VHH binders against p91247. Designs and how they scored, part 2

Target 1, 277 residues: p91247
Amino acid sequence: MAVDMIVEPKWVVQNFGNIRILDASWTFKPKADVAEYKAKYYNKFGVGMNELKNPEYLAEHINGAAHFNFDIAYYPSEDERFTLYTPEEFSSYVKRLGVFNGDHLVIYGRGKDGGMAAASRAYWTFRYYGYTTVSVLNGGIEAFKLAQGVVQSDSKAEGIRCKDAIHFPIGEVCAAKGFKKKTDCDQAFAAKGIKVGDTVVISCGIGLSASAICLAAARSGIVAKLYNGGVHELAYKAPQHLNMRVTLLLHAITVLRCTYIHFTFLYAIVIKIERIV

## First folded at step 13 (VHH)

Design z8
Fold by ESMFold2, look of step 23:
Structure z8 (fold): chain B 277 residues (1-277), chain A 130 residues (1-130)
Amino acid sequence: as target 1 above (277 residues)
Amino acid sequence: QLQLQESGPGLVKPSETLSLTCTVSGGSISSGSYYWGWIRQPPGKGLEWIGWIYYSGSTYYNPSLENRVTISVDTSKNQFSLKLSSVTAADTAVYYCAAEPELVKTYEELAKLISGYDSRGQGTLVTVSS
């Protein structure tokens, strides 16, 4: 399937849940010593990702974007600064970034040219390897922010981070006679990795299941917060808070509505908040 | 805008009771659906929750501390308090009071929550020593 080569910031904001985003930011620096790079980093993508961090990416990037780091994605040789890996080696690297066949990939950069040079280099690299469902974000992160796009930081130690949304059917805490016994609900939460004193945010399509689950969670000693929006809104505004299973369920709900069948939300998602000191 | 301020002695002798008060301003303890509670951070360690009291009167204490902890409210002073009995040097920590609303109304509020903004006070160091 064909996608536009260049996409506009408003389009990216509108399609946020349907694309995968890469930050191609690169800061000019002297060519690395070839022998040193070969010994330390060549085809050792995990080591490179741990040691060759980009401060600008860590400080700020489009929400959910992984860093396509030129100092890792390529290697220096005597003849070239950015020598291409074999397709198999490159595939190993980009899989660590969460890139798989079939995704619509959107690449951006930063800086006063909108990062278009770096983003374009990354774009052609993907096309070189046969990945053609790829686009460049016009104007980079700066233009994305002007279009009211959401960005995040990985460099702060004070933030509360969301991991994966937990699928939680109302039947885990309710039965025909009402709420299950507290001990049964305690076990249901524990089976999902939610324990006394944890803070969670709970949401569903129209808030009915989430409200019941919040009350059961509070009885079990969990700090439960009800999100007044719905899981559908989360999927389109902040997909990074949902896992693939929940995203797939939301698409199924959309299909049902296209057939004029109302789907009752009998489940909630639970987002466990982890405090970072 | 809700504001929390810890107060109490900074030094407590071993075996005595640690007593702290949180004064709430910009809102009423008796209004809304809030969790009111205490957390602490021992030197060089992460945050540890102590306990919460819900507006319904229900209390939930960290099981490791529950035999020594009492959290209570005084609505006439718009304050809630912590008492931790039989303290030892292990109870030396920065103590924070906290208030968390039950409802997250907007995506913008949710985004602030997940980006690290929280509703705890400034914190007060309590040292347990002779």
Scores: ipSAE 0.023, ipTM 0.529, lowest interface PAE 6.9, mean pLDDT 76
Fold by OpenDDE, look of step 13:
Order: structure tokens, then sequence, then C-alpha cells
Structure z8 (fold): chain B 277 residues (1-277), chain A 130 residues (1-130)
């Protein structure tokens, strides 16, 4: 389906759970040494993502947005700063950003001209590689904030996305004063294709948002199972729904007995299942 | 056409800080098209590269001067500046501000480009004397 090339902040806010947001913020700098980069970072996206961080992105980015880092997405060559990887290599990077086939990508930037240069470069890149559902957020993060979009600060800003899962923001069932009316919740579930008779598993980072959504679902007559362990439990019980990087991260965290991964995700994932496991 | 003009005091006392400003006209510093830098030529000596700055604030200095040099950019004024601290008689020179096209260069490569600048100011003599 054809999407608008440029989308407005209000639209992004309204469609927040149905899109994949990428931060294309980039600080202009000289070309990296070709040989050094080749040795350290070429097609080593994991290493790049760990070492080549953008302070602006870390300081503030749209909630859930992954950083499409120009220092990683491209590599320097003799004649180009932003040499394009092969489609296969690029795909491997994109997967690490939690982008799945069929996602509607919304790319934004920041700073001068609302970051449109960087966002547009990223847009062009995705189009070059055959991605068809790509949009640029008009005005960048600044415009998004003015539209009352949610932003976050995160040192580990990798978007946790599940394959074949429905992203369900808690705001669909809760408002400032508590739960929305049952009728509103019913509509929210229906809008996401969740209906009475479905059996669903609901999970989030640590189980809080998922709990609220689960309760709302129950009120609406939807049979929902809560993953008490949140994303960790999901990783163990249904790893196929997680990207490889997230899975590895969760495993590492489990090994380190780090109980407090504050995933400030104000949304849960809903997985339709035939059998509750 | 890009034009560069140096400005600042022509006399600095030993141990003080030399400060110069380069005013750019005919182009925008924030365009990203150029590296902006400083070079100098002491009397009877060859050109010496001091450092470069990109509009984003990224800098690269001559290692021999790195501890004393600060280059900054003011995009709002379309200017960039040089500060050289703890000056001695050895710092007496004609100082030039210069611009070099980016052209996908590293700072290391740029540092080697001491001739053939795209644009350079007329230079200003700075004398270090008591």
Amino acid sequence: as target 1 above (277 residues)
Amino acid sequence: QLQLQESGPGLVKPSETLSLTCTVSGGSISSGSYYWGWIRQPPGKGLEWIGWIYYSGSTYYNPSLENRVTISVDTSKNQFSLKLSSVTAADTAVYYCAAEPELVKTYEELAKLISGYDSRGQGTLVTVSS
C-alpha cells in the first residue's frame, strides 16, 4: 500500500503503535579512515552499534525509536563517505534495528531544517534497497515534541519489537484518570483485530503495562494471558517473536541476574495464540 | 565567491593568548562544504598548519600546537576563531584563515593539505613582543 512520503507529527502520534520509527540524527564529521573502519566496523554492525553512539540520540529520542546511524549504515571508501552496503549486508543491519518486512518506517531527524536532510537521506537509502513503506516525519523530533509526542532518554536505545505481534499502547485503554470506558476499550481492541474469542498473550518490559491491558481485555471478554516475566518470559517461551539482538541481550541480562531492565515502553505486545503456553 | 578576512590584534604580549577571527563572506559556514582552518607563516619559515574545524564543531589540530590551540565556529555570525595560548616569540607569524573543500576527506588527509587551499585570507601579522 502506498504511504505518504512526508507525514505530520500529529499523524505519527496517532499511529504510534503501528509504525516503526527510526532516528536518523547524524552529527556531521570528516570521513573515517577507510582501513581503520574496514578493520573495526565494516559489516560488524554489532560492534558499531556498541561503539559508535550518537550523544544526541542518547540524550533524547522519540520513544521506541531506533537509531539509524549513518556511521554504521554506510561505510567509508576511497571516494565516498556513505558507501552503500550490499542488500544482504544492509538487511542484516536493518534487522538489528528491529525493522521487519512490511513495517511502515517513519524516519526523523533533528536540528537545522528540522533534520530533513538526514531523514531524507535515510529515506532515499531505504527506497534504494527496495523498502516501499517509508515516510519522513516532517519537522523532526522538535515538531514531534510540539505535537505532544513522547520522547525518552536511553543509553540502550534498541527498540524491542516482536515479529507478528500487535503493538498495543496502554494509552488505548487508559487515560489520565484511569481506565477508559469499556466501550472505548472494546473499540480499541477491535481496531487492532483483537476480538472476543481470541486467545492472546500480553507482554511488556516488566509486566506493568501488560497487566493493565490484560485487565482491560478481561473486562471486554477477551481471554488474555499475562506474561508475568515480561519480555524475559517472552524470550524464553517465544523467542521466535524477538529479533536476534534483543534475544541475546535478554539472555545476557538473565545470566547477569540483572533484574532491572527498565524498558520504559508505554506499550505492550499482544500475541495471538491458539494455545496458551 | 568565497572570501575570508582575518581580524584581531597585531601585537600580543608573551604568555598571553593570541585571538583571531575569520569572517567569511560569499558562502555559509554551515553549508558543510568546507573545512575551516588556520595556518601561519613565521618570518623566514614555511607555512605551518594550525588546525581545522567543521561547522559541526569537530576540530583537528596540529599535534605540535594541540595543547595551546582552540578553534571555534560561530555559524550565526559566519565566523570562526583561533585562540593560541601561552604565546612566545616563536608564535610571531602571518596568520591566515583558510577554507578547504570537504570532498570526502579525513582530518588526517586534510592536515597534509598545506597548499592549494580553495580560499585563503590575505593574512594578518601577529607579533609577540613585550
Scores: ipSAE 0.039, ipTM 0.512, lowest interface PAE 3.2, mean pLDDT 82

## First folded at step 16 (VHH)

Design j3
Fold by ESMFold2, fold request of step 18:
Structure j3 (fold): chain B 277 residues (1-277), chain A 129 residues (1-129)
Amino acid sequence: as target 1 above (277 residues)
Amino acid sequence: QLQLQESGPGLVKPSETLSLTCTVSGGSISSGSYYWGWIRQPPGKGLEWIGWISYSGSTYYNPSLENRVTISVDTSKNQFSLKLSSVTAADTAVYYCAAEPEFITYEELAKLISGTDYRGQGTLVTVSS
């Protein structure tokens, strides 16, 4: 039967439970290596769903929504980032998301523009494959929350240690009167396994404690690079600098409702750059 | 070792106030190292956080409940409490009290990721006439 192309948040709240909801959130990233993707993920939807997780979706999504992940639903080719699978392959992917013939499917995105571009792309992908009982949620998850819709989190980390990130409290290099003396800071860095000449990327939640630690590190002869967007943004914008375990760890912190602002002011994450694995 | 124990009535009438107390042993609530809070699980549904309170009295409530929730601390008894007003059948759930670290080490973050926490045994509260 015919459904509206665009549905309003209040309608989705009122019809919750009678529709199938997909989160189409996608985080910008460099195009994956075509050969590597083909070897690891092409037409291996279970592997992709286990390894290619989206931190924004894990942190928060509409209750019951599965993730229509662009890094899984499409594959990279030489000329395209989002090449379409065959209908049979696509069908096998979306069935894993709980999408079956006849369901009224509602797709949403997120972000300052309500994620309408991502949601619309997913919408037209379903149309391309002949699935016509599909709608886009106007205004995305942000508008849904304003209409008092229920959201949830799936940020259950795999119980792994993060070996690539070093916790560095600002108190290791600063005291009430300003920076500690150079020799004290040298010792603080050495105690964390950071030596003269090392190259490090330093991040925190807001970028303020990382700035001070970068100055102290530079005085100690460390090649310090400041990522002032915060560890959460680093995980979304440049995941190649964090492994998946670190990304899941940072998401779990946000889900557990830790005092994110206090944590981000008092600690930085320091990531050593390794030249040879 | 922190131990948390819920106490309070298991049956509450609709429109009344649900009231639970959590008794903390093995540590002090007046320590600045934890937030103290409440979580619930309705029958057949997932866990839902209710809110928490810091040592400074700052509270953080789930937006869906914030109009009906009060969390408070009694440091002299080493207890904290939950009040949920105007309850309905939808508030029937197992209620847990919990400790949430305010400032954590890397090792503590890994434990939180694996689902290890300082949570009580839970108490079922039924809302019915």
Scores: ipSAE 0.000, ipTM 0.109, lowest interface PAE 15.7, mean pLDDT 73
Fold by OpenDDE, fold request of step 18:
Structure j3 (fold): chain B 277 residues (1-277), chain A 129 residues (1-129)
Amino acid sequence: as target 1 above (277 residues)
Amino acid sequence: QLQLQESGPGLVKPSETLSLTCTVSGGSISSGSYYWGWIRQPPGKGLEWIGWISYSGSTYYNPSLENRVTISVDTSKNQFSLKLSSVTAADTAVYYCAAEPEFITYEELAKLISGTDYRGQGTLVTVSS
């Protein structure tokens, strides 16, 4: 049965007993040493869950929610911040979170943009592994509290626009309280020349902002592809496959190589690719 | 490895309905990780997008073809299909079925860029009386 990709707090409250809630809260921190992580935590989810706890989650989370911890759910590699485990390995982790087959997963975040970047990253991750009944709680934990009569505000950070880069700000699809209306997102995509039928790849610094933008795109019927790697990987590796039909990518890569622009939580690059035979 | 193969008649009469099927192997259509759809290349022209269908059954069509196009999925057979009604000579083309991953690594991106992504080999459909 198809579920809505984005669900509102009131709906979550009403369906609280029929869903499995996951907290995808994550705060930016430097990438762990690859070798050290591999030795200590790779595919050792029990150890990770014991040692890599999130203070925000511990301080407050939705009742019954398990923490989908990015520091455990992924592992660092040389080229990726959030490398994906094998399906078997991931399944092992998910089972530890108390997720069962057939569960309707509702994922939320917190902080900037209602935590939509992190929540969306988790959403796409579950989708990647074949989960079909997954939703993002619009507005995150704060919106949820508000729906129960608790009023609290989220913090917002300012971003820097790159003049020569082809980029899509997350602020075009997200606001302080979560995702903007579909109609607003539609306009935002149109303004950037993105339309249904386009072949688009979306990437950012470490895959968070891009995740949210991709989810918004999907809601709008745009078949976007979320790139798991960061823009640095793309800039380094993508030129090997470049041709005249990848004009936007070429421009983006050139800019990234020259200026070392890093997009993490504020911007994603949208690469429009002309299909070739 | 995901593989796609087009099948259907190579000749269709004007005003009739073009019908093609794509058989998917090496993966399940119901996994929800892909959009499934069709593109075509008329002789001497570039690739034209026809439409997509999501895992949930939502369809997205090229506006120029929307009134004539139907894409459907048969999960039991691990297939999806294209129907294009009221065909004319302008619909003569090589038709490709394709899978569009929602979440990709560099490997998938490279395939996409090089044109070796998840698509069939293509099948020529000629509209002629």
Scores: ipSAE 0.362, ipTM 0.754, lowest interface PAE 0.8, mean pLDDT 86
Fold by ESMFold2, fold request of step 18:
Structure j3 (fold): chain B 277 residues (1-277), chain A 129 residues (1-129)
Amino acid sequence: as target 1 above (277 residues)
Amino acid sequence: QLQLQESGPGLVKPSETLSLTCTVSGGSISSGSYYWGWIRQPPGKGLEWIGWISYSGSTYYNPSLENRVTISVDTSKNQFSLKLSSVTAADTAVYYCAAEPEFITYEELAKLISGTDYRGQGTLVTVSS
């Protein structure tokens, strides 16, 4: 029968096996050249799915979710960016996503609005084509993860994995006259769950606070590695080494850096490393 | 001691490109010791970072600006630069160039604790017709 327009993360976790999930993530980009798009991708959904990949979807999505990609599901025309296909053409696309009539379809997005704008656009697109058993996941993948939902990556990580991510203020090891005594710093690291002999990667986006914490860690007998590119570069270049907790901390640090740049000097993220067997 | 000085036009017309240069003295840009970047403060508002460039040439731009911003380095002149395209009145601000040390000596750490910042004096850029 009728389904709720908006479903909560806990409900989705509890009903995971009884619904079909679509990721509606889209990253802003300039409108594609109309003639070039028509030649390469128009009504060639298999080609588009192979070539027009979204890095955020590939890096992480709700387990089993297919990507409803705006760069494929619509086409650019001279007058509009997201022109609707005919129902027959659209049906050909969504069949490739595993959508069958009668399934309860749940659509989500991502980002600081919980992906509600993107998910809502996809929701109304399905309604336009007559698919009414469709809902939007309130709060997107971020809220789903906070409700202990399972996510997956279509990229495989090998080597070491990040065990913990710790928010570490520079004031834990420094005072007005310089570094605190070694014994005080030993206690500060221990209080954060960082033990002698642990291997850690330390980053604060730009490296200032991380540099001081790295030096203090070395004095305390902790194997510290300074990641010179910052947490944003780590997420970009080696996403396979990150977990959900590190991802959440990266978002928090990004907001701090964008809004209050001087706070980047005051905090670092400390990532505990363990070897992968 | 590392010193940074902004230079460039104080007035830019709407839709044009804002172009600023930061001259570095007391240190070399080509060393791996610092990240180099730009920050701005619109009148009556807080600081907003624009972007940074690492010693390896990797750039990190504020997502709100990334489609309009380019940061580059000229090691032969010991300078780095900002280009911000398609400016509007909203881009009127005091622009600062800045450096962040990769590694900290005990002396540099004392300056950090006291609140010392590695940035230039700032230059006001006004966007108007």
Scores: ipSAE 0.000, ipTM 0.101, lowest interface PAE 16.5, mean pLDDT 73
Fold by ESMFold2, fold request of step 18:
Structure j3 (fold): chain B 277 residues (1-277), chain A 129 residues (1-129)
Amino acid sequence: as target 1 above (277 residues)
Amino acid sequence: QLQLQESGPGLVKPSETLSLTCTVSGGSISSGSYYWGWIRQPPGKGLEWIGWISYSGSTYYNPSLENRVTISVDTSKNQFSLKLSSVTAADTAVYYCAAEPEFITYEELAKLISGTDYRGQGTLVTVSS
């Protein structure tokens, strides 16, 4: 399968669904400590992909492009910054990027040289390992955008960030007759800073208040997710996603056993989830 | 494992209706475990939610689009669909279908926090001319 070494942005736009695209962006930095890198990242591609993120890639890349990250694809050794893995190890890495034999791979970079230096290094690395259906995108992401190519900012690669937890008493949406009117519940959610279209995770001590609040939220157009494990389990397993007030409240409820059911029956916490672009 | 696949025309003329279908496999739309919906990425912009439909048929549309959007479910084909009327160049984007769990465990919450969600691979829709 003979492919051109260098492809033009217009061609890439026209063939977008038939190629696999890699971003070869690398930000200059001092060589990593060899011993520390070997202990933490060497041949541990999943760990590296989770921890060694490139801000330029996350901020903007060609839609669907995986990051061929030089800080992961190579390892530092005594005399080299970018030492090559064995073919078997390298194959394991690129499969995690969604690269398989037979795909037409197109590699690009960014910056003043149109990313040609970084993309060319990645190109020759693939050639070294025997992958011949590989091309470099002439002019990089900048030229691709000028040809009206689609780019993205990867909210999933940046992760999901939890907002501060919101204390939400069941009485905000329920009364003696059952659920309050939709308009009253809409106002109750809005007063807590929860808007139509927000995604929220709702939890409480034993799950009863959260279930009712979740149903009222769904009626109000809020994408509500019910957490099965209760707020105490969440606070134990993931305290970094709760604010200090909610954590202290849960601790106090646990210590004050006689009021536990009353508090957990009358409130839930709502955690607003936002995806960062 | 739940899998989502978008299908539909990649080109739509201005003023016409954009129509996409999402085929669900590895699970049932009628199971009641998920919100089913659509998001999009316009060129040079971030992800924008379009809308969701619950297993009960309740819809939740982005207010900026609600006059033009319809999301529906066909449980017999295990599919859900998006129709966006009166399209313009501003509607050019990569469209993704997605599933959001309604009931989550700690493991599901951890996946959501790590940026893992049940999303299709995306389909580019261009509004031409």
Scores: ipSAE 0.000, ipTM 0.295, lowest interface PAE 12.3, mean pLDDT 74

Design j3
Fold by OpenDDE, look of step 16:
Structure j3 (fold): chain B 277 residues (1-277), chain A 129 residues (1-129)
Amino acid sequence: as target 1 above (277 residues)
Amino acid sequence: QLQLQESGPGLVKPSETLSLTCTVSGGSISSGSYYWGWIRQPPGKGLEWIGWISYSGSTYYNPSLENRVTISVDTSKNQFSLKLSSVTAADTAVYYCAAEPEFITYEELAKLISGTDYRGQGTLVTVSS
């Protein structure tokens, strides 16, 4: 049976015993050294789960929720912040989270925009690997708490631009309490010239904000494709798709990586794909 | 790799219902990583989007065809279908079934930009008396 992509806190409370809850909270930190990570943590999920703890998750999380940790669920590569494991490897990790076949996964985040960026990223990741019963908790842990759900306790991120792309701020579809109403999102998409029937690719810096926008688009009936690698990958592999300003920004980011300064992208880029045949 | 193949009659009479089936191989429709749908190209014209169906069964149709179009999935056969009612000569076209991934890597993006996608070979459907 088809499940709703976005579920409200009240629904989660009502169905608390029949769902598997995942905390997708992620605290921004510089990309780990690729070689070091490969040596220590790549496909060593047990080690990662022991050593790569998230303070926010530990401080507070929904009762019974497992932490879908982006620092473990993905691995860093030269081109991507969140490189995808093979299906087999990912399955190994998911099993360690206590997810069983047929579980209805409900994923939540926290903080800015109700944590919808991180939650949505996780959502699309599970979709990528073929999970069909996955939902995002609207408004994240904060909304859940307000709905009188039981929680356990932990915190925030900045944005990049692309040539011939529509710049779409996450704030158009998300607010402090999570996703805006579908009608508001519909209007936001329409205002940018995005309509049902368009084939759009959505990307951002490292694939978080884009995830949320993509989910909102899907809810609005817009066929959207989430691009995994983000603008950083494009900068390396296809710089021709970026404007000069973005290119300069990326260089600045590269320099800043050395200084451990992180910029969070506040907007995604939406690329319309025109097909000739 | 996903393979898509259209099947159905190549000739339909006016006012009848055009019915096509897409057989999917190399993957399961029920796995839900794709939108499944149909596009067509009338002779001498560009591509026209007909509609999509998601893994959850949600359908999205071209507004110009919405009242005449039905897309459905048969998971048991790993197929999805198109029904277009009340056809006219204007519905003569090469019909393609297609799959659109929801989550894409760089390689897939590059393919999209180059115009390559998961699409059948197409089948010509002529509406004629």
Scores: ipSAE 0.332, ipTM 0.729, lowest interface PAE 1.2, mean pLDDT 84
Fold by OpenDDE, fold request of step 18:
Structure j3 (fold): chain B 277 residues (1-277), chain A 129 residues (1-129)
Amino acid sequence: as target 1 above (277 residues)
Amino acid sequence: QLQLQESGPGLVKPSETLSLTCTVSGGSISSGSYYWGWIRQPPGKGLEWIGWISYSGSTYYNPSLENRVTISVDTSKNQFSLKLSSVTAADTAVYYCAAEPEFITYEELAKLISGTDYRGQGTLVTVSS
C-alpha cells in the first residue's frame, strides 16, 4: 500500500508500534578528508557507528528511533559531500539500524524548518535504494514532542541570496514547524513557473535543502529530480546551466573555502531541462 | 542498465484509442526508483510530455491530454502502457516511453541533457483514416 510521503505527529503517535522510526538529525560539518575517511570508515559501518556519534541524537531522540547518521550513511568523494554507497553496502548499514524489509520507515529531523531538509535527504536516499514505504515526520522531533504536550521553541534563519540567480528558497515550502500546506507549496511552485510535466532538476549546496524542496514538489505532483552532487559540482562540470554570476560566485566561494555557505544558502536552484531526441 | 522498448500499432484511425506498451528490461518496474511514462514528438515539433506513473500507481498527466490519457503498469510483465483515446491527426507523433529517476548523479544528468537517458527508441504512430 502506498504511504503518505509526509505524516503528521499525531499519526506517528497513533501508529508508534507499527512503524520503524529513524532519526536523520545531522549537524553541519565540513567534508572529511576523502582519503582518511576511506581508510577509517568506508564500508566499515560498525566502526563508524561507534566513533561517529551525534550528540544531539544522544541527548534526545524519539523512543526506539535509530540514528540514520549522514556521516556514516554516505561517504565523501572528490565531487560529492554525500556519495551513495552501492545497494549491497547500504543494505549492510540499514540492517545495522534494525530496519527490515517491509517496514514503514518514518524519518524525522530537528532544528531549522523542523529538520525537514535532513529528513527529506534520508527519504530520497531510501527511495533511491528501492524502499517504497517511507515517510517524513512533519515538523521533526519538536513537533512530535508538542503532540505529546511538550513545548519547544525554534528559531528561523534566512539564507544568503545570490544576485540574479534563479533560486527556490526552502522557506517557500517549509516553515519553523515543518512543511507548509500543499496548497501553499503549489502556489510557490507555480510562482516560479514550475509545473507538472516539467523536466526539473533541483540542486543545492550539499543536497539538503534541495531534498526538502523535491519532496514538497513530489507531494504537489511535480516529478522533479534530486541532484546528489550539489551546485558546486554543477558549476564545475556544467556551468552552462547556471547563471554566469552564480558560477563565478560559487567558484569564489570554493576558493575561499567558505564551508559554512553550504549551510546558510537555504535555497535550491531549479534547472529546467529541454528534452531532446 | 535499464532498457525500454515501445510496441504497438503504427496506424490508428481517428476517434479510436491509441495503445502502446513499453517493455522494460535490465530492471524492475516495481523497484520504485523511477517514474514511468511517455513523451511524444509530433512531426516538425518539439517533445511533448504525456504523463508519468509512480511506483505507487499515482499518475500525472499533461493537462492538455488528461481526459484522454491513461497510463498503467503491469508488474508481472515488467511493462507499462499508454492509452490515448479519441485520437486525431494532431496525435500523430513518434512516441517514446521513458523512465525518470527521482535521485540522480551528474552522470544521469548528463544523459538527460544529451537525450541519452532511459527512453525507448521511439515508435511512430500515425493517425489516419
Scores: ipSAE 0.519, ipTM 0.823, lowest interface PAE 0.8, mean pLDDT 87

